# Ledger of designs, part 5: VHH binders against UV-B-induced protein At3g17800, chloroplastic

Target 1, 346 residues: UV-B-induced protein At3g17800, chloroplastic, of Arabidopsis thaliana (Mouse-ear cress) (q9lvj0)
Amino acid sequence: ASSASNDASSGSSPKPIAPLQLQSPAGQFLSQILVSHPHLVPAAVEQQLEQLQTDRDSQGQNKDSASVPGTDIVLYRRIAELKENERRRTLEEILYALVVQKFMEANVSLVPSVSPSSDPSGRVDTWPTKVEKLERLHSPEMYEMIHNHLALILGSRMGDLNSVAQISKLRVGQVYAASVMYGYFLKRVDQRFQLEKTMKILPGGSDESKTSVEQAEGTATYQAAVSSHPEVGAFAGGVSAKGFGSEIKPSRLRSYVMSFDAETLQRYATIRSREAVGIIEKHTEALFGKPEIVITPEGTVDSSKDEQIKISFGGMKRLVLEAVTFGSFLWDVESHVDARYHFVLN

## First folded at step 12 (VHH; from m6 with E28T)

Design p6
Fold by OpenDDE, look of step 13:
Structure p6 (fold): chain B 346 residues (1-346), chain A 121 residues (1-121)
Amino acid sequence: as target 1 above (346 residues)
Amino acid sequence: QVQLVESGGGVVQPGRSLRLSCAASGFTFSEYTMGWYRQAPGKQRELVASISYSGGRTNYADSVKGRFTISRDNSKNTMYLQMNSLKPEDTAVYYCATVYRSPYLKDMDHWGQGTQVTVSS
């Protein structure tokens, strides 16, 4: 009697396509399609948006029914709020699914949730560090800006991608989220820039030549737009802003951004929809977790109990480039969805 | 719409206790780090205490440490501030606030209208 050793093939649970698990009925449906038929995601999204529209319209008709007795008004309002929250969640997850689909189309795998590694080095960056595919997704002008962003984050360590740093997990998450927002901003600006370039209506005309040296003072204003999150500047340990001046390459897009008035700059730096903000938060939380935070008397996050992680500069570069790309795609999908289901409050 | 409604303020003698409550509505209360702030006349608004979204972590200003206790009941969408051993220096308008929805993105703070606490002999 030959004992057939049932080699229970440890079916490696398929690696999740994205770190955020979608929970709404629409999100779960889209998650399945992303895995099985990613090319059908746009069509599936159209159907889900039509359903959302129908739901929204039905709720609007019920508000006009003046005949709700006063005692039921509170209940009706609560129900309406719940339904609105559900629609918002669904819409967030639709946006996320579309962003994930764009990464899939680009043949770029998203970084998985950051977890303690079994690696003897303790490094958490087990993901591929190749970034060439991500770099190619952007216009040359946008890439120059991204490069400058990386230089600000990584500083003098941009040349030493194999070196490992021990850093706050919370801080890495903050840099990631900020980079997503920056990507969103850059895509919005780049889209306008490319359009104006094509129309030959760019401010300052075609004179490629006179990018004179005086661009030194403009570093402060760019830092101000990115520094709406003051914590991004602190990631480069104590390196005085004076030393970074040499590695920032002048870019056409930078000059274009600098031509914006303060109001325009603020508008472009603002995420338009609550849903987009929600996606950035939830995605970042899915990657880095949701730590129990408290606020110091100074109004800052108490990081005293924050988890320290070991990550290579190459791993960090990959995270930042993914984040910027995520933000860029988020702008695109938000615009796409808004054209079909008006949700952006102008 | 986000609403924060403070209650429990009043006039008390030194050494007495008060319990403030903040009723929250119009948002997912359990997702937010919350806090109590106070503003005394002619002074800047200052953080008194903060509590994490789950209530698992708390932080206090040094001036109130050991005397005040911040807590929350997420099932009731309510945050509390137990104030013991009150001092005249604790006299201020106390405000309930949302601080952060996420540690990664700075969200806009929402504030209540405040409740007056007066400690006088």
Scores: ipSAE 0.511, ipTM 0.808, lowest interface PAE 0.7, mean pLDDT 84
Fold by ESMFold2, fold request of step 13:
Structure p6 (fold): chain B 346 residues (1-346), chain A 121 residues (1-121)
Amino acid sequence: as target 1 above (346 residues)
Amino acid sequence: QVQLVESGGGVVQPGRSLRLSCAASGFTFSEYTMGWYRQAPGKQRELVASISYSGGRTNYADSVKGRFTISRDNSKNTMYLQMNSLKPEDTAVYYCATVYRSPYLKDMDHWGQGTQVTVSS
């Protein structure tokens, strides 16, 4: 179940509904509504988007009058930049609140900030390992791709979820962020796939029985999407060695993805908005912290001071499924908001 | 528009010091891990030093450890490289660059134009 945001009125410190705390006036307002009156969130969001549109429209008119005598053009430009930044922050927080709402509607609690617990085992994963609710949130075709992603990350330990590993917290956060981006990508392609399936215009109607050649091509396409985020591949190599082709099941969605040309695949692998990228960064930092990162002269991240954490493979599976679901919801929320307040440039 | 501007380069004798500055604008400087790179004639560009977003961690090439100190002032959006005990092998064009915005996501690298440092007797 969901938890209330930090509220001092009762004298207790309940768990927040999400790891990222919203800072803007609109974000704080939406956080309150999410807890107290979640059914009002759509109306509150529409109000906030209308205000953003009004503010943006009035700034366009003010730019037309920027040459008014007595106007300090340096000060005017600085104020306009501050207002634009404020609108972007507000929009990010509206998007985040809507993603949180989708988790609440699904009756799935977001994992709290990852920290050492008072658990005698020292594990950070005190959250439930049951993932059935998360699994039900995706189309069957999308979930097959998610399962392959999990197999790549967890390797042979997909069936040994009680095992505990000591692993870099930074690395886990990198896998989480990459999994969010993968979920965003998957939802984007699945949404197109489901639409084209309904209209019976799918490229190359394929049997669900896949040849080993199609499986190898799907692995290459997946690796291309993953290689734009090498953290997933590095995590898998750092935790377990595995053969990519033997773990991946054929699926119609993978065949559909393999039909994309390179330009389409690259476009779909890219997060469309700065705001969505910012949400992924801030949410991941809220979960795993923002460690002090430097690079070595060889160009690699200096891992000598990485915090180590203990996490079960079941806990890791839960994190990855949450991350993919977060990315999937982010795609939907971004699309919904863009239709009402256009901000996507790519 | 993202901009990195190096300054403080020049010609100095071996054993002397220089202080390089990198002024940043057009992005949130305090969110980035930053680096100083150098490129000697006929050589590939190499990392000299890097500094975490807050300044709490640093890393140096072996050839400059103990002689060079990287620092930053996030209130001034400026990164520095204090270069002591300069040697002729330190002669290069020095560049400041962004390294990472997020420890979890890769962003596009941004580079300055460079400032020439020449160490000669």
Scores: ipSAE 0.483, ipTM 0.789, lowest interface PAE 1.3, mean pLDDT 79
Fold by ESMFold2, fold request of step 13:
Structure p6 (fold): chain B 346 residues (1-346), chain A 121 residues (1-121)
Amino acid sequence: as target 1 above (346 residues)
Amino acid sequence: QVQLVESGGGVVQPGRSLRLSCAASGFTFSEYTMGWYRQAPGKQRELVASISYSGGRTNYADSVKGRFTISRDNSKNTMYLQMNSLKPEDTAVYYCATVYRSPYLKDMDHWGQGTQVTVSS
């Protein structure tokens, strides 16, 4: 018989709007609004953020009760830990719902959970290979960097999108997550670049707080920042390592990034909130599974039980573009929510 | 804040057993692959054993395989190392550490302060 689909054998439910299913009360509510009344999502999110702020203010009052004798300090700390975990889950799911909304507004369907398909080739990539919508979501300068990222991942096969590779599902997930983090970084840097580009048109603005960017001489600084995505090299080696470096094209944004010192690059390459990290993890797990991971004494991931999948290079390109776009949206959504409910640490 | 606190170390004669505990707080313990490491004086720190987030998979250094057993109780945020048939070569400071939250994202390593295990006649 044909390979099994992720669909139930007989079901009354339509395809989900995103691979990650939201489980908190706020997340389930927002999932319904996303489908039924998407224009109401901003108001619904604001209401949920107000509730989180109210709960946080009440938590501050309860901390004083642990300072007196006769208070069960162990029980109080356990309850406070549970409430903090609930707050984090709720906030993660609010952020995820907003990212999903941005994909819906762009008319881009998120890729479903990766599983064996009934396709005759055995490929997992049943999703469309047309990527014009995803490409248009980024500034030209940002897209040049995205293209270089794709060249690092696909190597010599950049123009051979119909061919199929058998590759570790775990490694595809690692490339996906690294691409999400890269998109987050790129959007953060691109916003600064576009703002500085615009400010140079205004010769006498009174609100100018001038952070003069001295041009850094360090190509090593740029290489340190891209080294935060080690899965790029591993994927290229798994498919083709030849011609790896010759596919990278220079860009104005690359030059701008090279002007940063190592401390600034590290700050920009870091995901600012634990909640955003949690979303990247859970979304990637929804797509590729949650493997039982152990490490060898040599310090490497034990790959002896690693699942293999077949994926076309066009399918891989679509995944990477979605991942970068997801990261870009996550930066915007995180910043939007932080302005209304402060939770970001850096 | 993230805390890892080891306990259960001590001085013991060869051939006997010890059980180490690592109490975790300040993070979602049940999402992490965890490990036990050890460092003898003047030697490099080495991985002794690792355990997946659910406890469903484990891995051991060859030097301890068959003698040591790693386990975890996610309801108590605690990891254990049962050390049987102890040898003088096992003398070291033993550390618990986070290894991975997920294979998709590298998190910052967190280490305990260590607990001394000494095996001597």
Scores: ipSAE 0.485, ipTM 0.790, lowest interface PAE 1.3, mean pLDDT 79
Fold by OpenDDE, fold request of step 13:
Structure p6 (fold): chain B 346 residues (1-346), chain A 121 residues (1-121)
Amino acid sequence: as target 1 above (346 residues)
Amino acid sequence: QVQLVESGGGVVQPGRSLRLSCAASGFTFSEYTMGWYRQAPGKQRELVASISYSGGRTNYADSVKGRFTISRDNSKNTMYLQMNSLKPEDTAVYYCATVYRSPYLKDMDHWGQGTQVTVSS
């Protein structure tokens, strides 16, 4: 009696392409196409946007029908709200799929959801720490700004990428989300900068020399505007703001941003669409989870029960670069979709 | 449009109980950390209690700890504040607010109109 060893081929469930699972019918469809035929995603997105437009138009026509009896108005409004929410969700997932496609086109794998590691070291950063592909996706001017952002986050540890730190998972997620927002901002600024550079209309022509002095006050305001989360400052352990000043290299793009008036800066620092904000939140939650948070009397998140993770500084660098790149791509795809579906409220 | 409507306020004697309700509409209530705030005359608005999106975690101001209980029913889009052993110092306008949709990004806070709670002999 030959015992046929049933080699149960543990069918390794294909590693997800992205941490966020899309749930809408359109999102599920796009997820399948991303895996099977990624080159068809743009065409598929166009079809889904046409459907959204049709749905939106049909709902608009029903609002003009004045003859709904008063008792049904509440129900109709509720249904309309539900449909609007569904369309918004679908649109979020379309944007997400396009961002994922951009990473795929760049041959960059997204970091998977952060989970407890079976590694004896307890390190969660099982993903590759190579970042060269991410770095090359940005203009030199934008990358200088990204480098400065990394220096603020990693501090003196930028040179020791193999060292492991124990950090709040929540805080890492906050840094990630903030970095996405920063990438979104930088891409918007960089696009304008590159255009003006090409047109030779950049403010402050040839003299590289004189812009040294007024840089101190503007950097604080910009950092304050981008770091709307006070906790990003706390991630850089108790290193007084005084110590970070020395490693920030002057950059052309920084000087350009400093030339912005307050209104322009505020506009550029604001995410244009609710859908983009929703994607940032959902993607970050897919990576780091959604912890049960409560607020302290001081109005801050109670971090007393935060999960601690072990992560290398190389792993952290990879996360931040991915986040900034994600934000950059989000700007691009939002603009692309808005040109077709017109969902950004200016 | 986001709407928060507080109810259940009133005038009560010391040692009595009140139950406040906050009815939420115009957003996905179950995704938000919510909170009760209060503002006494001439004082700043202060957090009374907060509750996580699932209701699995709560926090209280020290002044109300052991007396007040925050709860929520996500199926009804309603948050509650059970106030026991009320004291004159609890006299304030009580506000319902959205606090966080995501722990990673601060969203705009939405506030109700408030409900008056008066504790007097």
Scores: ipSAE 0.747, ipTM 0.896, lowest interface PAE 0.5, mean pLDDT 86

Design p6
Fold by OpenDDE, look of step 12:
Structure p6 (fold): chain B 346 residues (1-346), chain A 121 residues (1-121)
Amino acid sequence: as target 1 above (346 residues)
Amino acid sequence: QVQLVESGGGVVQPGRSLRLSCAASGFTFSEYTMGWYRQAPGKQRELVASISYSGGRTNYADSVKGRFTISRDNSKNTMYLQMNSLKPEDTAVYYCATVYRSPYLKDMDHWGQGTQVTVSS
């Protein structure tokens, strides 16, 4: 009697395509399509947006029914709020699915949720550190800005990608989220820049030559765009702004950004939709978790109990580039969805 | 619309206790780090206490440590501040505030109208 050892092939549960698990019915549907038929995601999204529109329109018609007795008005309002929240959640997840699809089209796997590593080194960056695919997704001008962003984050360690650092997980998450926002901003600016470049209407004309020395004020504007989160400024600011100034290469896109007035800059630095903000938050939380935070008397996040992680500078570079790319894609998909289902208020 | 409504303020003698309440509406209360702030006449607004979204973590200003307790009931969308051993220096308008929904992105702070606490003999 030969005991057939049933090698129960531990069917390695297929690694999730993305760290955020979509929960809405539409999100779950899109998640399945992303796995099975990623090319059908755009068509599926159109269908889901049509449904959202129908739902929104139906709710608008019910608001005009003036005849609801006073006690029922509260209930109706509550139901309406719940429905609105559900639609918002669905819309967030649609945006996320489209961002994930763009990564898939680019043949770039998203970094999985950061977890304690079984690696004896304790390193959490078990993902591939190759970033060339990500770099190629951006215009040359945008990539220059991204490079400067990386230089600000990694500093002198940009050349030593194999070195490992111990860093607060919360701080890494903050840098990631800020980098997403920066990617969103850069994509918006780059689109305008490329358009104006094509139209030959760029401010300052074609003269490549006058890279004048007004380098100092441009760092402040860049810092302002990145410093939407004060704590990211602290991560960058622990390195004396004087030390980073030497490695920031002048870029055409940087000069273009510097030509913006304060109002325009603020507008471009602002995420347009609540849904986009929600996606940034939820995605970052899916990667790094949602720690319980409290505020210090100084008004900062108390990081005294933060989990420390070990990550290589190559791993960090990969995260930052992914984040910037995520933000860039988020701008594109937000614009795409807004054209079909108007939800952006600004 | 986000609404924060403070209650429970009043006039008390030194050494007495008060319990402040903050009723929250118009947002997902359980997702937010919340806090109590106070502003005394002629002084800047200062943090009194903060509480994490789950209530599992709290922080206090040194001036109120051991005397004040911040808590929350997410099922009731309400935050509390138990104030014991009140001192004249605790006299201020107390404000309930939203602080952060996420540790990674700063959200806009929302403030209540405040409730007056007066500690006098």
Scores: ipSAE 0.682, ipTM 0.868, lowest interface PAE 0.6, mean pLDDT 86
Fold by ESMFold2, fold request of step 13:
Parts: C-alpha cells; sequence; structure tokens
Structure p6 (fold): chain B 346 residues (1-346), chain A 121 residues (1-121)
C-alpha cells in the first residue's frame, strides 16, 4: 500500500516516485498523496475532476455574456487560451498521477531518469532485470503479443540478456515511446477481445494450424499498421517476417487483430486524446531528455550526433516492458477519467 | 491563435540576396524545431532548412547548402532565412512551419501563409 523505491537501488536517496515531476497545483497535491496516502488518490482525483467540470461550466456562462468588441474580444480570447492551457496541464497531470498509482498498486517501481552513472561498467541500466511483476499485469493473450514485440526489438539477443550494447539514447527513447503507444493499442484491442470472448462473439476463421507463410504476412501487416516509429527495426537486429512468423504459433489475439480492416486497425492504433499524447511526450522526455533535433530534407531525424549510452539487453527488455505497461495503464486511466470528465478526441 | 507570419519576399535578379523573416505568436516558439519550406509551381512542398529549438543545430537541402543560412532569435520569437546567390530555380512560395516539439512523437505542424520569392532578370 505505499512503497515506491523497492526495485530501484542506484545507491542514492531520496529517489523520486516517478521521473516526471508534476508542476500544476493539482499535480503537486496528487504527488504528495501518492507518497503519503496512496489509497486516497482516487477520491482526490474525483474532487479535481469535479473542479474541472465546474470551471468548464463557468466558461460556458462567460461565453453567453454580451461583450464589447475590440480590445475586450482580444483580452477574452487570451484569457480563454490561458484557461484551456491550464485545463490541459491539470488533466495531463491527473492522468500521469493515476498511471503512477497503478504502478504502485502493482508493486513496480518506475525506472528513474537515464543519466550518467558511477557504476564501474558505465552502464545506465542499474535497475533490476527481473520482470515477472510486469509480465503478470497482462492477459496471457496480450503477453504473447508483447513477447513478439520484444523479439522484434531485441532480435537474436532475446536470450543473451547480459550482453551490453552501445546505442543512441535518442533511439532508446524512440523505442520507449513507440512501445508505450503499442501497449495502449494492445490494451484497447485486448479489452474488446476479452469482452467478446466472454460473450462468445469472436470473428471466425482462426485456425491453430495456420501455415507459416500466412502467419508471417499477417503478423508483418498489423505490426506495420500499429507502429508509428520507423527506427525500431534499426535496433531489433533483423528478424525477418518469414523466419519469425514460421516459428510463431497463432494466438487468438493475433487472429482477432488480423480480422480488422485497415481503417479499424489504424483507428485503434491512434491515441485518443491530446492529453495522453502529451503525457507520453513528457514522460519520455523526463527519462531520456529533449535533445537538439533537426530533420534531413528527406524528412528523417538526423541521428549523426546522437548521444550514445551503454545498456544491457536485460535493461532494454525492462524498459520496453515498462513502456508497454505504461501504455496499457494509460488506456485504462484515460477511459476512467473520460467517463467522469469528457475530454477524448478534443 | 497560433500564428506564423512570413515577410521579406520579393522579386530579385539572379545572384542577389533576400532575407526572409518568420514572426511567431500564440505558442512557445523556443520549444520547437522549425523549418523553412518552399513550393514551386506544379511541385510538392519541400524542406529547405531546419533548425533545432535552441538554434544549436541546422540542416539544409543539398540544393541550397552554402547559399542559404537559417537562424532564429528566441527572444524575438523569430526565425530567419538568409538567401544568398539566388538562382531562378529558387523561385517559389516560401513557408515557415513548426516541425515538432519532441523527437519521440509524430509532428504537429503549424504553417505560415507563405511569401513569394521570384528570381528573374
Amino acid sequence: as target 1 above (346 residues)
Amino acid sequence: QVQLVESGGGVVQPGRSLRLSCAASGFTFSEYTMGWYRQAPGKQRELVASISYSGGRTNYADSVKGRFTISRDNSKNTMYLQMNSLKPEDTAVYYCATVYRSPYLKDMDHWGQGTQVTVSS
């Protein structure tokens, strides 16, 4: 019911409960409650959402007021922009606090900001490599998809977790953010799948003896459709669709995803709210920084001057599992908050 | 509320120079990677140059390297494109735009109205 620091022991104290520090009045309040009385966070969030609803209702009354044109119109618009920005910031930080609470309830410590370490190996990954708690947080069907995602990222080194790679910090952050978005997508699909499985309303055509060619093509199709990050393949070590798919047995969730048309699949791969996108950005920047980035004329990120870090494959696996879990929790938290204060697709 | 306003375009002879400005308002300009784009008649809009949020890094299309210089002044919320040794193929509408705020997410872009640059004798 409390401890935030059990799995992270780089030897320094005190350690923040999460890498992103909340700045809004609501966020700072919730951060204090997360540390002191985490069981009260849901009630505190409900109060904050009621305040947001009251503020929105008051804004509607201001719009109904007659006003003089000219300078009052400009001032009114500036005030409305400031209020909307504060509303977004508050809502983003409520979402983040609720995601952090879910990690605390699961007894999983979030990885701290990635920074230089005095560790003799020079590795940045001082966090534990045991991931059983993270693996248990997902349905068996969802976890099979997560395992395939890990295989794409880690490649042949999936079984050699003690190996160390030197890799761009920017690329690790991009893999992390893409994995958050993938976890969000997987949870969205898995919830629909579990509901339809319970009601015995599932699309036909699943065959446990599917051929390797058909499995490989189907797997590559939906992986391409849900990934928004082109650099994932550069890290993963070259798993071919034919080689990978020929040894993977079909799962009911993979078959379920294959039953979607491209329009439905794309819609499910999209993050529903700007606030959720904002938290993915801010959380990833808290972990990996905000580097100076330019693009090439071809539209790609110029990676020629990226900061390099040393990370073990076990450390990378832990990061990716946390990212997927963060995305999964974000879907649940976003849905919970939207039911109480409508904001998605804004 | 977000506004990008280009200025400094015009008609010039080959070999001459122009300096484009992009005044930004309604967003936190200093947090964005910015770019200058151009679109010639009948062609797709292309990136000419980009500049990181602090101005510490830049990148250029091969066709303008050595002739064009992108810069920014975050205290004035303004980005610039110094165009030297202009050629007829540089004739286009030039746009300033945001590229992205974060390298981890897909771009959210804002565009100016554009300013015409015509290089002719």
Scores: ipSAE 0.470, ipTM 0.779, lowest interface PAE 1.3, mean pLDDT 79
Fold by ESMFold2, look of step 13:
Structure p6 (fold): chain B 346 residues (1-346), chain A 121 residues (1-121)
Amino acid sequence: as target 1 above (346 residues)
Amino acid sequence: QVQLVESGGGVVQPGRSLRLSCAASGFTFSEYTMGWYRQAPGKQRELVASISYSGGRTNYADSVKGRFTISRDNSKNTMYLQMNSLKPEDTAVYYCATVYRSPYLKDMDHWGQGTQVTVSS
């Protein structure tokens, strides 16, 4: 009886390498490899993807089960549904493991789950505020856009990172999720921009400069894409049209993005796979919890029961840079996996 | 594909009750914050009530507080609106809709076709 209780706990790691715990057999296997032999993760992932492909091919061959006489088709449909759900979870966890590996290769530790403060100041940000490693992971043009994103979020406090705010934990999580999606978008656009820059086929020539002249359609579409995440504006306390333009540094990538039509911008702002969205959801929930939310008749989130946390603006900057980097890595990882095991529909 | 199907609308006398249902399919219903909206003739669509993913929190428009109750049964993928003490001003097309797919990701792109509620005097 006593040995049964010890056996139940023997497989658990006491110090996880990321806030989201992997639950599938493939995810648990990759989690072990990430800790013990991180250089083997790409090979282990390839093996897992080959198994998924084999399982998908075998299920196609077993299509006659739906027509077999005397077989309960309701039971077969339920089993197929469960297998499809487990395939999706497995694929999500493969993607997540690869994102975690990219952080490990960059020698950047992921921020742990945000928990009640043990610090005498009451602050939750126990993580380092030195962000040089994160900043170097992006092209210069992409970083200019990231800097503008930070200016929108941090506002006047961007120059005083030691300042502390008491803020809704839910709102921090919403800013984090929006920043992940923004990083995904930026990497997608930057990848196209870098290719076209190398080939000298950029719209309007090879050497774009920021001007005060903006295209009305491009400006409206860009503002709509940013506005689809109202959490960014709410955290910064809003940006007036006058103040918004005056704080934005010139950027070749910003000009490139503003040249897109509305359809192209909307497509690029969309996360391509259900699995990638699922990772953003689960990772953010692992960091900030799963609070219950409702909206008011005015259309805003009812914040009356929000948990409050204390966080420095430097801690917030580190968090946002991680989120953007996570999204950037997610784009690369999603593309890499899709080339080997097709799952993305545009 | 995400589908939301309302039912339970009809014509009732003032002071009576009506229960609306919203059957959901094509998504993980138990993760979503959901809402009931209504649109009276010549008026803008308005939120009537919202309910958190587990049903642990609710919010109501002032005009329906104390009369309407939103609820959900995640095992049946169904949301409900119990409407008591109905008034002629409650006459509208009622819609169920998604609001948030998780606490951190908004999703208001999915609406039912609506069900007519008419309170005639």
Scores: ipSAE 0.719, ipTM 0.889, lowest interface PAE 0.7, mean pLDDT 81
Fold by OpenDDE, fold request of step 13:
Parts: sequence; structure tokens; C-alpha cells
Structure p6 (fold): chain B 346 residues (1-346), chain A 121 residues (1-121)
Amino acid sequence: as target 1 above (346 residues)
Amino acid sequence: QVQLVESGGGVVQPGRSLRLSCAASGFTFSEYTMGWYRQAPGKQRELVASISYSGGRTNYADSVKGRFTISRDNSKNTMYLQMNSLKPEDTAVYYCATVYRSPYLKDMDHWGQGTQVTVSS
């Protein structure tokens, strides 16, 4: 009796395409399509948006007809609220799926959820550090801004990508989220810039005059773009431009942003939809976990429970570039979806 | 070079119709939200109508709702404004406007030279 050792080939569960697991019926459907037929995602999204529109319209009609007796009004409102929340969740997941699809089209794999490493070094950055594909996704002008953003984050370590730092997981998550928001901002600005460039209506003419934009004004623009989220603002505010020497280069897009009035800058720095904000939060949480913010009796954030992670500066660079790219794509897909299913209130 | 060229303006009597056209060139038309603005003498420029880059969504000012229809043909790089039941209050210079992949023309205002529409008895 030859005991056939059933080598249960531990079927390595296929690595998830993205760290956030979509839970809504539409999100689950789109997740399957992302894996099997990613090129069909846009068409599938159109169908899901039509369904959302139909659902929304049906709910609107019921509001007008409901001579609902007073006792049933509460229940009706609750049901309506639940349905609205479900639609919102579905919409968030649709946006996420489209962002993921954009990464797939670019042949860029998203960084997986950060977990304790089996690496003897304790490094969590097991992902490839090659970033050339990400860099090529942006206009030259936008990439200059991204480079400056990286210089602010990595500082003098931009040249030492193999070195490992021990840092708070929470802090890394904050940097990631901030970078997503910055990418969202930059994409919006860059689109306007590119259009005006094409129209030859840019302020100051085509001459590459080295306008020595004083370093101080550029930090204000960055702070304005990142300040929209209270938690992210704390990290961005701490990066004083004073410590970053000659690594921040003047950029055409920076000069362009500096020409904006305060209102325009604020508008561009603001994420337009709650759904986009929700995606940033959920994606960041999927990557880094939910932050346990413990407030001390003194009103300070207790950082004692912060998990420390070891990550190379190359790993950090990869995360930041992914985040910026994610934000850029989020702007595009938000605009795309809003054109088909109006959901942006501002 | 990006160009927006309006046409179809003129002088008409109240109750008549006009059709404006905006011919676009120098950019990927299908990726841009388009719209019409108007400016009457001594008044501020106001949004008349907008159409999303895909044509899936249209918006109208309340003053023109039910009378005006915005449309686009992405194959011809042209946007249209059908203006029915024209009123003297519709007298203005009408401007074609565009914004890249935004549902809101107010985000990026890029304009044609305008075409005069005059509604008079």
C-alpha cells in the first residue's frame, strides 16, 4: 500500500492585486473583472453607474410620493439613509477599482499591505524599488514637483536608497496619505498648466528664464495642498524647508502654482468628493492598518503604541511615488465618474 | 495651437431660434468639458450651459432651462447650443469655454472670442 503522499501543494493564494478588499456587490464584481479581464473594467463601471443612477432616481421619486404616516417616516428615513450609504460605498469602490485598473494598464503592481517581514533584517519593503514606470506616468513638469516632494520627505537620504530607517508605521501612513493628496492636487494643476501651455497663454512667456523662486514660497504652496486633512497637515508642517539644502529645484509648475490666488489654490488643494477622501483613508488603512490614536489625559497623542517598522529609503521612495500616482489617477477617475454619475457637490 | 471658434450668432426677433457652434482644435476634444457662457452689456459673465467631456451630463442656467440645448459631436470636435424661444434678455456675447476632464468649467476657464447674439423686435 504505497502511501501516496498527497503533496497538498499549498496553493499560494494569489497575491491580491490591491491592498483594499472591495466588499460591495459591485466592488466584488469589479474585483473579479480586474483579475480576469481588466480591459473590461471601464465598461463594467458604466453599467454599475447606470444602476446607481437608477437607484438614486427611484429613491427621489419615492420622496415626492410618500404621504408616509408620521410613524413610518422615521423608518423610511432610516431606510433611505442606508440606501444612500450603500450607494456611497459602491461609488467609492468603483473609484478604487478604476484607480487599480489604471495601475494595471501602466503595468505597475501596487505595494501590498505592510506586514511583519520574514526578512532577517526586519525590513518590510519586500516590494521592488524600481520606480521608472511610475515616473513616466507623469508630465515632465509634474515630475519635477514630485521630485521636490521626494526631496522634502527623504532629505539627504535621496542618494542613499539602500539605507534602512526605523520609523513609525503611523508616520509612514501619514506620509503616504499626504502624498496621495498631493498627487491629486498636482494632477489637477498639471492639467490646467498643460492646456495653457498648449494655448501659449502661460504667464511669463515660454522663456526658460531661471526665475529664482525663493524657496520659502514653495513650501507655502505645498503646505496649502497638504493641509486639507488635519492628520496629514501635521506631517507636512513639520518639514521645514530650512533643512533641505540644494535638492529642491525650481520648477515651471511650481512657478505656475505660485501665480495662483489664494482662493484658486485652496480650491485646487481640496479633494472634491467625500468618496475620494474615503478611498484615500481606506486604502491607507489597508496598507498600514487602522491607526489607534490614543489621546493622553493631557490631550497629546500617545505615540507609545506606535508600531515601528524598518524600511529602506528606496522602499519609501517607491511608496511615495505610488501614492502620488494614486492621487493623480484618483483625480482622473473621479472626474470620469462624475461626468457620468454626478456625485461631486462642490 | 488650441482654438475655440464660435459661430452662428446674429440678430433675431423674439421667439425665434438660433444655433451656435463652437469649433475646437489643437487638443483632444473628447477629454474636455465644454460650455457656453454669455455676457450682456454691463453684466457679469454667466454660465449658460455645460456638457461633460463624454456628453453624459449637461447643465443649464435656470434662465435658459427648457429653451436651450447643449450638445457635442466629438467626432467633429464641435459643440452646439440650440437656442429656442429667444428673448431680449438673451442678448449677449456668447463664449465657448472648456476645461480638461472636469465637470466644472469654473475650475479652468478657457475661452473663445465670442459671438454676438442680439434678440430685438
Scores: ipSAE 0.000, ipTM 0.230, lowest interface PAE 14.7, mean pLDDT 81

